# VHH binders against Protein DOG1-like 4 (DOGL4): the designs that were tried, part 32

Target 1, 232 residues: Protein DOG1-like 4 (DOGL4), of Arabidopsis thaliana (Mouse-ear cress) (q84jc2)
Amino acid sequence: MSKMRNLVEEKFLEFYESWVIQLELYLHQLLIAHNNNTMSETELRHLISKLTTHHKAYYTAKWAAIREDVLAFFGSVWLNPLENACSWLTGWKPSMVFRMVDRLRKSRVVLVEAQVKKLEELRVKTKFDEQKIEREMERYQVAMADRKMVELARLGCHVGGESVMVVEAAVRGLSMGLEKMVKAADCVRLKTLKGILDILTPPQCVEFLAAAATFQVQLRRWGNRRHYVTHS

## First folded at step 6 (VHH)

Design t74 (from t73 with V101P; framework vhh_6qgx_2)
Fold by ESMFold2-Fast, scan of step 6:
Structure t74 (fold): chain B 232 residues (1-232), chain A 124 residues (1-124)
Amino acid sequence: as target 1 above (232 residues)
Amino acid sequence: QVQLVESGGGLVQAGGSLRLSCAASGFTFSDYAMAWFRRAPGKEREFVAAIDWSGDSTFYTDSVKGRFTISRDHAKNTVSLQMNSLRPEDTAVYYCAASFPYGTDLTESEYDYWGQGTRVTVSA
């Protein structure tokens, strides 16, 4: 049912808008915590936990949605064109996060040598995992160009009845392959985020999360301000 | 209602085998990494084995490598632990645990859901 596909997009759009509003509220709390050096370690850990839970909630909702329609996440209707242009396999590119850490270190985040070493080890591992997924995507794209898929597409041009079932099965197989790849990419994202938070102290975690949330919110605002709809 | 129900524990002689099973319900099993932890009398829980959400990656603690095999069946919503060449040191209560979306061996607190455990006793 085409209405079911539309409902998945509408439902996730509603979820995402609410999720971003809550992210902005957490960003406000992170900025207050950063400017106010009076919060206890326990209070900072609680705030960091709220952000971690918030990101985990996003992936829980995303994985439910991609099980229904993974293609909704390739060129998402709830993202503006700038956000979509910056996407790597339906989300942020994990290694990009280390550029943010490096920029913060030079201006705001003071890291000890042991932390720098652990972050570099994590960066190398993250890039390796990224490249592995990119190779899987290349193999998937080659499989899409396979003769059997070409034949199914040709049949789909003017088929009806029982032949529709064969085309639907092929589309389902393609979707399952993409779903597995998106899940693998999301696991690298969450492992990278957790790895960084495990290396940083609570005050450093607050600065990192504030920078990450600021970038995400500002990217959305920049894209929305510069978005122009062509009028017919 | 999330539920993890372990079964297959019991009493075996050293060198014997047991197969533990964990039946999962109340959550999307295919989205979760599954793990087995154990707690020997007087000790804290320790990591034994994990299998990722896809079933493609498995992880084992050094003391069980080559003896234990973790597997999952998405159609039945089960994770299994095949335990071969059992030793008296393997005597423990074995717990099934679930983590979204990946498992960790750092701490038990990283896991979202836990079973009640099944006892394995290995006699010399």
Scores: ipSAE 0.495, ipTM 0.767, lowest interface PAE 2.3, mean pLDDT 85

Design t75 (from p50 with T52D; framework vhh_6qgx_2)
Fold by ESMFold2-Fast, scan of step 6:
Structure t75 (fold): chain B 232 residues (1-232), chain A 123 residues (1-123)
Amino acid sequence: as target 1 above (232 residues)
Amino acid sequence: QVQLVESGGGLVQAGGSLRLSCAASGFTFSDYAMAWFRRAPGKEREFVAAIDWSGDSTFYTDSVKGRFTISRDHAKNTVSLQMNSLRPEDTAVYYCAADFPYSTLEDYEYDYWGQGTRVTVSA
């Protein structure tokens, strides 16, 4: 017995499984590069570019999917419960990524003062953008509650085809507002990622991306193992 | 197939106005930030103006602020650049560019480019 899935959920589940497999292959390449100090700057930048293109492809596919059904991304069926519990507005919380940056303190090549200053400036800016979106979400939730309650009240009183059109229009309006907010959050995610990569040297970028990919892959494995143990 | 087609370039006297348009096809226009870049003779491509995917945020290089206005029409898949109070220094080939999902000042980061439209401002 499985929960009924819509076409958007089925299509994105297929995409996501392939995307994660490719992420694991890139993680393997990052780990090899991290342990090999003979790679040229050009080779390292090429590998970093493959990772950034891979993440960009994820958001391209996500935005196509949320245009059809944004609610599929709230409690996603392609994510396990642990992955869903760690989500902030359908993805990773932007400020969380700075925890990976702290790993670089143990790097063979330490961060210089200019980099530390720029990373702190980016951290502050990321937190500001994050809080701005949280305030927008709060305002949206209040508006959604007002509109939904009015529509539920009207549905209790109305009989006939006219009420169906009014409800459909209201639901589309709510979905479009939520889609806009998810897109804004995704932009903060990608700007934060790019900002970090622009500040770091190519070897530091490889170490950072390896840490981030390791965390993402490990979180998925931990969640899948807990579910298996619990439900046999 | 992805296409960005610019139009509206031409010859104009200093102090005049031109409206450039860019028609986009072959990709989901509403997901992309749109920008205008220009290249003057003997110079590298430089950023002029950008508008984000939502149309809520616009960005301009300092030399065109208050004179140029970027806008988009998602129903027609077009981005426009209204250029007022033109100066001889604005003479360049103007390029339309698309980037997912936000605009940057770095031209090498853009996904798609038009072929360009020539603007000549005479003194």
Scores: ipSAE 0.512, ipTM 0.794, lowest interface PAE 2.4, mean pLDDT 86

Design t76 (from p56 with T52D; framework vhh_6qgx_2)
Fold by ESMFold2-Fast, scan of step 6:
Structure t76 (fold): chain B 232 residues (1-232), chain A 124 residues (1-124)
Amino acid sequence: as target 1 above (232 residues)
Amino acid sequence: QVQLVESGGGLVQAGGSLRLSCAASGFTFSDYAMAWFRRAPGKEREFVAAIDWSGDSTFYTDSVKGRFTISRDHAKNTVSLQMNSLRPEDTAVYYCAAEIPFGYSLDSSEYDYWGQGTRVTVSA
């Protein structure tokens, strides 16, 4: 673990602000591509690749940061209260993206029967993986109240020398458990995103990614506006 | 600097065994899924085996399943490929690759980092 929690938060805040600015630039490109039916499949695949690389960069930075201080991602300072309220295990809830696919389907996306079946299979698998992680989180929360944790609390009352070392080691163990759980959740997110992109055609991928990025950007803008008004 | 260094390649008779190792440095090894790809002379890179970030899940291409075993050692920052019952068709340069996972990736373009490769020659 990092000894300087503030440094992890400050560093990731800087990263995240730059990452969101680049996401907005990619969103602009996605919207142009969506409104322009003359782009080749190769050009669309290249744009989709830019977005997937951008999301990979986010998870690379996130996993480096959670290794130092996973707790920084529970109630993150780089997210406004609305964004934090919408988080499931430090990020978007994987099954939520299927609602976005359903909305696109009603708007402009024409999905063939084979795609509908594959998306439904992926939806079921994603919900199963979410429930598995939720059970692990419940077990983690229950374990916080078991005998081991009670003993840790008692040791904390006698801080000094050997007791300090034992408590610090146990706290690191708890953080490692959360880190593993966050990584498992992120793997479900990445598998879900990749699965959807593999099922959709390039034009449908562009429309899906544009909708997802639009939602993320607008949620941030609305949350920032409400936060300011609430504090004023 | 990110580096993947393969070792353990060589010449072996059909039916023999080799163990390939890949030593990772310059990145947080435990965050990455690791894979082995191979390239036969004049062909594109072909997926061989993958292991996820935790080491709990492995995937193999059908032609090596039951003969090859992928494993990783987080303490040593290494991934290994144990190759048994080798065939002349297994002759190739073997590459170690790393990615932040979108699950298991069979497409070489999904991988972030690559080693230089180690040559495996299986004589008939």
Scores: ipSAE 0.132, ipTM 0.582, lowest interface PAE 5.3, mean pLDDT 83

Design t8 (from t1 with D102E; framework vhh_6qgx_2)
Fold by ESMFold2-Fast, scan of step 6:
Structure t8 (fold): chain B 232 residues (1-232), chain A 123 residues (1-123)
Amino acid sequence: as target 1 above (232 residues)
Amino acid sequence: QVQLVESGGGLVQAGGSLRLSCAASGFTFSDYAMAWFRRAPGKEREFVAAIDWSGDSTFYTDSVKGRFTISRDHAKNTVSLQMNSLRPEDTAVYYCAASFPEYLEGSHEYDYWGQGTRVTVSA
């Protein structure tokens, strides 16, 4: 049932709760900017910069945490079950944000041909980078079932100083491999986000970021609301 | 307090070599991509070379490919640029830069910058 939280999980849960509260405040500012359409380009770029800094702060904290316990991010205690079910390698799937970008083609200010071309090029590259990581994860999962891993599992059933040391070394190796894959996935996320923002105009960036933040906030609310229907 | 401190610049004859070094402090070096940029007199800052957080991927501007080599040392928190077969057009102030975890060939902004080290290549 209930899982005892370790120190890494406790620290990141505290960080994530405050991070989400600040995201909701930024979402409010994005929606005002989008709906009122009264802000200057300089004001819009400043707001966009706050959002990009906020996302980079998340990855800074995440990388510190995964260095200590990468497994905390597979079935995270700071995420509800719906959020966890929607995760791809511990976070959002990079190519999915292009669905939000596609909405901009129907907006009041349409994407120009040059932007459409650059976004398509970025989407293709993002999908290619995702597939590389998926192949690496598949290789990792297959390696878990090889003869060496079976031997290590067998050794774990027997008490002995030498076998304990060998098992500990193998577990560290597994964690390091997962950490590298999670960092690679996060790099694709950040490159995709930055690439989109570099292609879009400031009003389009605001619309895109508002859509992304709305989805993230609503997904959390939908998952959290499920728990309130058990008892009044 | 974040600091990037460059060293190794100087005066060298065409065809010579220089090794630039950048010492990083005040941040988790191993999480950052590192790059070298340069600015020649009267010109804008341009990308030279970058190395990702892992050290596995390196990128170079076409004019330095095969002549320059970027490397990093996580134990010493340093990034280095080995410059061989130097040309007069390589004359510039060279800047070390750090970005989490992004690196770029000229389109993204870097988070932290050093003060620069001057390289002068005589004909």
Scores: ipSAE 0.354, ipTM 0.691, lowest interface PAE 3.3, mean pLDDT 85

Design u1 (from q46 with A33R; framework vhh_6qgx_2)
Fold by ESMFold2-Fast, scan of step 6:
Structure u1 (fold): chain B 232 residues (1-232), chain A 124 residues (1-124)
Amino acid sequence: as target 1 above (232 residues)
Amino acid sequence: QVQLVESGGGLVQAGGSLRLSCAASGRTFSSYRMAWFRRAPGKEREFVAAISWSGGSTFYTDSVKGRFTISRDHAKNTVSLQMNSLRPEDTAVYYCAAGSEFYLPTSADEYDYWGQGTRVTVSA
């Protein structure tokens, strides 16, 4: 079954397609920088800055879109079924990026003891923030279920044109709470990403960003090859 | 190094469909972004569609979005452009291009390899 798309979904789909193309362009630059030992620290910092700005642009666009229609991000039409299946609260799970950081320990670029200690502290903090968000979402889902049950009971007593108005009001109420939760989750993502980049050297940042971008691009490619039908 | 040959052009009535194909040779094909550009009589080359080196992303100019679909087959070293709901203003010579992912997909000047082009004529 294909989802019905509204104007917010169409606009964000256009944005996301362009955003991913630009991410692939940056990934190529990162891979060449990683293999090129002649690139200066200034050049590496400039490239890292382009990537961080690109990720910030995504969240700026996302937050504008969820203000209009947060429900578009729960089972997004711009993501294939595999990408949607791997989502945690409308995006990547913050603690997952530490698996990519573990790749750096096995690379030619060695992490010093002070960096390892700071990364472990950040990992613990990220896990704590992640669990806090999960508890808040559980409370919200319980509240949503109670609200829906009350509305279903009212609809059982009032049939006809009035049911349309009541359903529309209920959906608006649900959207307000979901917007707050999605923004909270995105703040954990941005704080975790910034924390990692602040700890790593420029060559390590390039390697980390390349690993993250490669995973995102490959996941999209794998899903598009076999899962091009969205089922709702 | 990379040679591009287009096929599939022809004459079609408005509302009709055509499928263009671009056959590429060379071991560097899989690392290249592939694109379609067109040139109408008396006009400059304009961007039509592009597909990333990975095949995971596609880009379209507004006037063809929803009507044209770009795809690639790495095993056959081919890139295709399925054109549906054709309009007289789609009349042009269509070019296949290959370039580095380092450059913007819409910039014709940044593509290093170009085919000879295939003519598409859409009658009213």
Scores: ipSAE 0.000, ipTM 0.087, lowest interface PAE 20.6, mean pLDDT 80

Design u10 (from q46 with S52R; framework vhh_6qgx_2)
Fold by ESMFold2-Fast, scan of step 6:
Structure u10 (fold): chain B 232 residues (1-232), chain A 124 residues (1-124)
Amino acid sequence: as target 1 above (232 residues)
Amino acid sequence: QVQLVESGGGLVQAGGSLRLSCAASGRTFSSYAMAWFRRAPGKEREFVAAIRWSGGSTFYTDSVKGRFTISRDHAKNTVSLQMNSLRPEDTAVYYCAAGSEFYLPTSADEYDYWGQGTRVTVSA
């Protein structure tokens, strides 16, 4: 049976397609800035601000959408199968961005000792926050197999006003739990990005953002290429 | 150094209105995102509303949407919260907060500077 897209999925698909197109335009600007030393610090900070604003717009739209249907973000219709396979709690895994930071060590502009120390402190904190969320997700999955959840699933097969309302309330509670976990994961993502950008100089920020955007755009292209080749 | 001073709190009857103001002093304040948080007795601090510096985009918690309006006056370095159709559950100490424009507005942990708070009491 084919899964029909609901209104939340349709609306977010339109948003996401536009958002990715704008990200590709920003990536082009970042690559130009990275390859040329003609831009002032003020111009670089303005470009960095455009990228941070763009990412905040994504989370604003996402949080509005998950309020209506958080499950739309688990197996998203606006992502190809490769993008979905690489997803960790509906988005990128926070610790992954430090692999892009490691690339900066080979840049023409060398990271100073103070930056290396702060980046390592941030890496450790990010991994700690990530692991806390992973433990919460494990607890959620264990709770799904709990006796009370099994009983609720069984009750879903019966009729009766009060029984139906209890099942409906429980299902709403499960969705709210997922919303909280997704928002917590998104907060770790945004704190990690903010922390990195606060430690780096404007040219280093441009290089980092270019690396991150390049990976996101290329992952989408690789997944779409595979889909096109296998399904024409 | 940035300092935030709130004003406008008080006692009001349910259905009434109050305007809270937050005056900021210090350098670079115009580049900051501004927010209001509240804490009721026995509860944790919760997000109420925020306004971004650059785009003027506003954010509200669901329970105050349509009732509260956040606004900023760049010339006076103030942020205001217009509270209409107040309910007893709006009773709390209201805090003004300031942080980098990059900060996600709904998280208290994102804000660098906080006011002392102003008390709002809504009678049933």
Scores: ipSAE 0.000, ipTM 0.134, lowest interface PAE 16.5, mean pLDDT 80

Design u100 (from q58 with T105P P106T; framework vhh_6qgx_2)
Fold by ESMFold2-Fast, scan of step 6:
Structure u100 (fold): chain B 232 residues (1-232), chain A 124 residues (1-124)
Amino acid sequence: as target 1 above (232 residues)
Amino acid sequence: QVQLVESGGGLVQAGGSLRLSCAASGRTFSSYAMAWFRRAPGKEREFVAAISWSGGSTFYTDSVKGRFTISRDHAKNTVSLQMNSLRPEDTAVYYCAADYEFYLPTEESEYDYWGQGTRVTVSA
């Protein structure tokens, strides 16, 4: 039965709503810091740390939730349709983050040559890791349609007992495979975020984090406004 | 160049307590996030606990939550792990790890600096 699945979705919805509210508060602080050149390096690092800790809390909660019900993250009830449409393996696509980095480059906000080179190296590595996960997803989908799985599904439709147990074990194996893939994608997201912040100076980190948070908050607002206009 | 030195390991009976300490050398340590990992005989290294550079956020693996407490002393450049209600399965070499900034505290690859480890043996 789906009792635990409904409870997991309800608990994560409650968590996510609080997490987004706090993100908006941090965004406000980032925008103030970005427009105020009087903050010390230590103060900027403290603010950056608050944001990185906040994202860490999201992934800690997410990994606990997917352990119980990974499918809750495919077509999540706490996300609007636009947010869900823009998801890649239950979250943001890592390479998309570099579009925000490119805006910083294009505005020529004093990125030194060494930073540009490191960002390009990170972009290449991120795309490589992303493609590796996409190949894993393809292998997963092929495995689901594999002869062995098809035969097990056929047996499960006609015979109980041991056949039912074997099919249920296979389905649990598939769910565990999805969990591992989602965690792998999240690892690429976090390593990409860390890599960018390690390359940038504290003022550049604040500007980058403000751009990322602005996009996330705006995407949610655009989707919610569309829903209220067309469906309310 | 950051160096980490662990201390406080030893032999203790089940139900006992130990306090591990990690001392970091270097002026920039105050900007570092810190973690404890352990490796039991015949097993791979696993995450135990982590603390943000500000000390405002702490993380624990399920098996130690409620029994272990990680804390930080910025003035002394030390991170401590208070281990209470120790069990035989807590027997391991405990490693201190540090990174300027981290986002996924349970991942070994997130940490650039590691100590040599301190041995903890919990007798049945």
Scores: ipSAE 0.000, ipTM 0.185, lowest interface PAE 13.1, mean pLDDT 80

Design u11 (from q46 with G56D; framework vhh_6qgx_2)
Fold by ESMFold2-Fast, scan of step 6:
Structure u11 (fold): chain B 232 residues (1-232), chain A 124 residues (1-124)
Amino acid sequence: as target 1 above (232 residues)
Amino acid sequence: QVQLVESGGGLVQAGGSLRLSCAASGRTFSSYAMAWFRRAPGKEREFVAAISWSGDSTFYTDSVKGRFTISRDHAKNTVSLQMNSLRPEDTAVYYCAAGSEFYLPTSADEYDYWGQGTRVTVSA
């Protein structure tokens, strides 16, 4: 652990707590909009834009933070244990959002055949992108056990000169590789989210975003109230 | 500051191939999503292709899918657009663009930096 890690964690914790509070406020607005037949398409698009901007703000802050300390996002202090247990490469698994889309099909929201086809194409592409990232993470984990890393582990205490420089270079390389993978995963998340929103009508977008925000907020509440957690 | 310089444009016959390159300067190339847009005479700027900062995700407009391939070389700080089976409808000025985040790859608003453009003319 380092002092720089503690500062990044503290700043992002403050950001994240405020971000979640605002998400809950937006969820309230989404639920009201879902039952309001007088809202215009323009008003619905404005609400969708607020949610989109809110998620964009999260990734802007996250990418700034991972440049400083990507490891802060593995076992994050701003997430409870249940949220951490459900994380895939520092966030939600992209294909998970199609579960929220499936809920639209079971609700009063009517998806036309063209939308169903485009959503299925997006789902397949998203799963393919997930598999590419999972293979990259496996390669990264294998690289951690290569001969140079094993040798560096044997040098566990600070020794002078060349050994210190070799350890520093290796740690920097590991951090840069991990930053690259986390950002790649986040790009798949954002691409998947925006892809879904582009396919759906504004009322369907509102219902989708409400379902996604409800799940995120409830998962946090379940984890914060330990007796509701059935899986550690 | 990120500077983008396009090259590789020119005159080509229908059915031919052309490779566009975009050279990026500045320390942040590896953290940027890159895209190609085009503007045909008398028309608005149109999305062509985009590649994520990692190179793992690519996006194409339907009219070029299967014909064009976007790629990036982090060692050379370049992004390339390989254009095969060119059609007269592909005639346009092609622009390279870089954005700090890849949220809506088809939107010009997502891109902070733009090149000056390179002209591609496809003869019938």
Scores: ipSAE 0.000, ipTM 0.113, lowest interface PAE 16.9, mean pLDDT 80

